# VH-VL binders against q54z64: the designs that were tried, part 1

Scores and structures below are computed, not measured.

Target 1, 212 residues: q54z64
Amino acid sequence: QFISIQKYDFSGNCKNSSDSASSFEASSESAAICMQNDLLSGIVTNEGVCLIFNEVPTTFIISTKGDYIVRSIYDINDNNCQGGIIENKAIEIDECFVECADDYHGSTYLFSTETSLNYPSNTFMEISYNGECDGQWKTSFNYLQYYIVNKCNVAHEIETHTFSVGCNSTSSWVSEYAGEVCTVEPTVTTSYPIVDNCGDLDNSNFIDYCNI
Unless a header shows other numbers, all headers, positions and changes below count from the first letter of the chain; Kabat numbers aren't used for antibody chains.
F stands for the ipSAE by ESMFold2-Fast; E and O both for that by ESMFold2, at different seeds; each is averaged over both directions (binder to target, target to binder). V2 = 0.75 x the mean of E and O + 0.25 x the DockQ between their complexes.
[cut] marks letters that were taken out.

## First folded at step 1 (VH-VL; framework fv_nivolumab)

Design N02
Fold by ESMFold2-Fast, scan of step 1:
Structure N02 (fold): chain C 212 residues (1-212), chain A 123 residues (1-123), chain B 107 residues (1-107)
Amino acid sequence: as target 1 above (212 residues)
Amino acid sequence: QVQLVESGGGVVQPGRSLRLDCKASGFTFSNYAMHWVRQAPGKGLEWVAVISYDGSKKYYADSVKGRFTISRDNSKNTLFLQMNSLRAEDTAVYYCAKGYYDSSGYLRAFDIWGQGTLVTVSS
Amino acid sequence: EIVLTQSPATLSLSPGERATLSCRASQSVSSYLAWYQQKPGQAPRLLIYDASNRATGIPARFSGSGSGTDFTLTISSLEPEDFAVYYCQQRSNWPITFGQGTKVEIK
């Protein structure tokens, strides 16, 4: 049915990282833990949908194979997954794991399958939609991506910049911070209108939803 | 000094295209969402379009959707408005404007405006 | 979209007099209303944001009040430079909308 990918805050150091988007073995001191209070963001999708995960710039398709979710990775410039597969990553269902971008920066992930659509509250969501954008996205969406509001996120796993997301019924905003923590005041905050019609953004079929 | 300077306005025939430029100086242009606002002769102000700081998000007024495209080049501190399929009702002074935001990121108002550039659509 | 209606369309006053300008919204905009001044041939100038906060450099004679659907801009004692068109603007809902303007002219 549905595939859920959840990204959690990672504490600890990443050693033995590769230059590709590959999992590494966590030490006993840095065992992966996926606690609900550390949830930062996630994706919910159907099998076979071409996805771009914003926080790890990778174009991929997800499928289910036995006890595993398989992420087939394409070149980032291949926006529709029609080119050659660069690599396949098999992820054990319901197993918490760490992906490292370098020796110091990483994220904790949990891949799971669901028979019912589930997403957390206190989120800003971007929903990719098939066909007519009529506000009934729960029955027709391609995938959705959410951010827990007011949580500190790493803008990119390698970079030292952080951000938080907020929203209300009419607007969403991203507050960016210099450095590795969301301190005192943001360097810049940018706001956007909530898009509830697929035609509101150039060349995209997306709906925004503030789930507060 | 913080300034926005528009250019590219002129007289064009209905159905033609025109591009407006807005050059920013005196602030970190790449940190702010930017807007276009227009004013028809003898009329009030009408919001036209917005573009995010990185150019990834764009939103348009219903009157210009499908015809106008907002874009930016942060390396040149320049905002653009590509206007296609121009109509007589698009005749206006076009202003670029910087958003002024509260601590939560919600738009308060437009704090910096350019001097405007006149676009006249007539045959 | 939210419609803002300004009244009167024209306000004829002499220097030194108090000016009171109204802006009414078709639905509640909370306190999310701004006021601008525009002189002929010039860009609009921000005066007031969030109903009652004066923008940087704006003289104390300008004040804003109101909430919900009814808002007022007051100029306590008109100076010659204050004869201009004034616009209100709401930020409560997209799209951003402006009122049609009130012209403050010399009597």
Scores: ipSAE 0.000, ipTM 0.448, lowest interface PAE 15.4, mean pLDDT 79

Design N07
Fold by ESMFold2-Fast, scan of step 1:
Structure N07 (fold): chain C 212 residues (1-212), chain A 121 residues (1-121), chain B 107 residues (1-107)
Amino acid sequence: as target 1 above (212 residues)
Amino acid sequence: QVQLVESGGGVVQPGRSLRLDCKASGFTFRTYGMHWVRQAPGKGLEWVAVIWYDGSNTYYADSVKGRFTISRDNSKNTLFLQMNSLRAEDTAVYYCATSKGIAVAGTFDYWGQGTLVTVSS
Amino acid sequence: EIVLTQSPATLSLSPGERATLSCRASQSVSSYLAWYQQKPGQAPRLLIYDASNRATGIPARFSGSGSGTDFTLTISSLEPEDFAVYYCQQRSNWPYTFGQGTKVEIK
């Protein structure tokens, strides 16, 4: 079984984040709406596998417990998730929810489960292997992370910055913007080649895939 | 293991030219963007230039624009920096460097050992 | 060009002590700030990227904090191998710029 974590654009107001449904104007009784057209990025992982993210000093196991997806977070020294759990977080399956970075900026998330591997088109993907790398990523990946190309993403920083991701068969790039929207010319655009072979970098566990 | 090895440094007179090489191994060089960064004696680091994986795009620091040319030969896993019209203020240890991916773009995970260029009479 | 100013220029401490290094930017760099360690005769080594994330293989005693214009690198308990020069670097604007360095030396 696969676990899918999707991040959607949030155009609502996070002012008074203590109030749930009543502080947002929604078309339904829910506090959040997850629409395919607003999908920005996502992660797909196998259930019960020890996850190591390069950007985070902790390790995780994500598993299903009843109506919840549970993240178990382990000590930074435990790269195999065999030690004590330092924190548990539970998220209701198939329920959209909003996380606010401040009074005005937030993101909408949806956690779901799937029996078949599925990922959206028009994406740049980074595929991770945890301790193994076989070149056949669809059957052996640890997790994959994707960005919808040409969508504006909010960087969660004290001064609001945004970015967009693009790719082709040989390159990927990130365009960064100083403002809250991606409609001005980027402050900087950085390009990197597609890394498509395991072992391209010493101890590297990532492969890139441009799915356009 | 990723390894970057610079060569070509030495003592050169003002107004002359010098070419630096950076030999890459341990990764698929032809698919990576590459940078040059320099450090003057007793001073901090200064970013110099970048080249895309296929050589189709290059950018330079204002201090070297028009004088330095970054290039690469993917068949030889080698990065070059052609330095023309050298000045005393170009005296520095020159490093080649690269980032490991889009998540850390503009942050340098891998560095060579550096090669010293001294511009003096 | 964004100017990064590091302070103090030199920090004299003993093993086991806490080191606190500062980096101030002339304009906001959001969280796009990295820290490097450099030992004599060696290339810089990446310690921290995007203000607070440890690079692969970097011990837990190193931590970064801050955003906007004011950033801090903390070494919770100095080991003998930590006596080195430390540089901050921003990737928010081109050209990428580095601070002048802080030397952490043994007392």
Scores: ipSAE 0.000, ipTM 0.416, lowest interface PAE 16.7, mean pLDDT 78

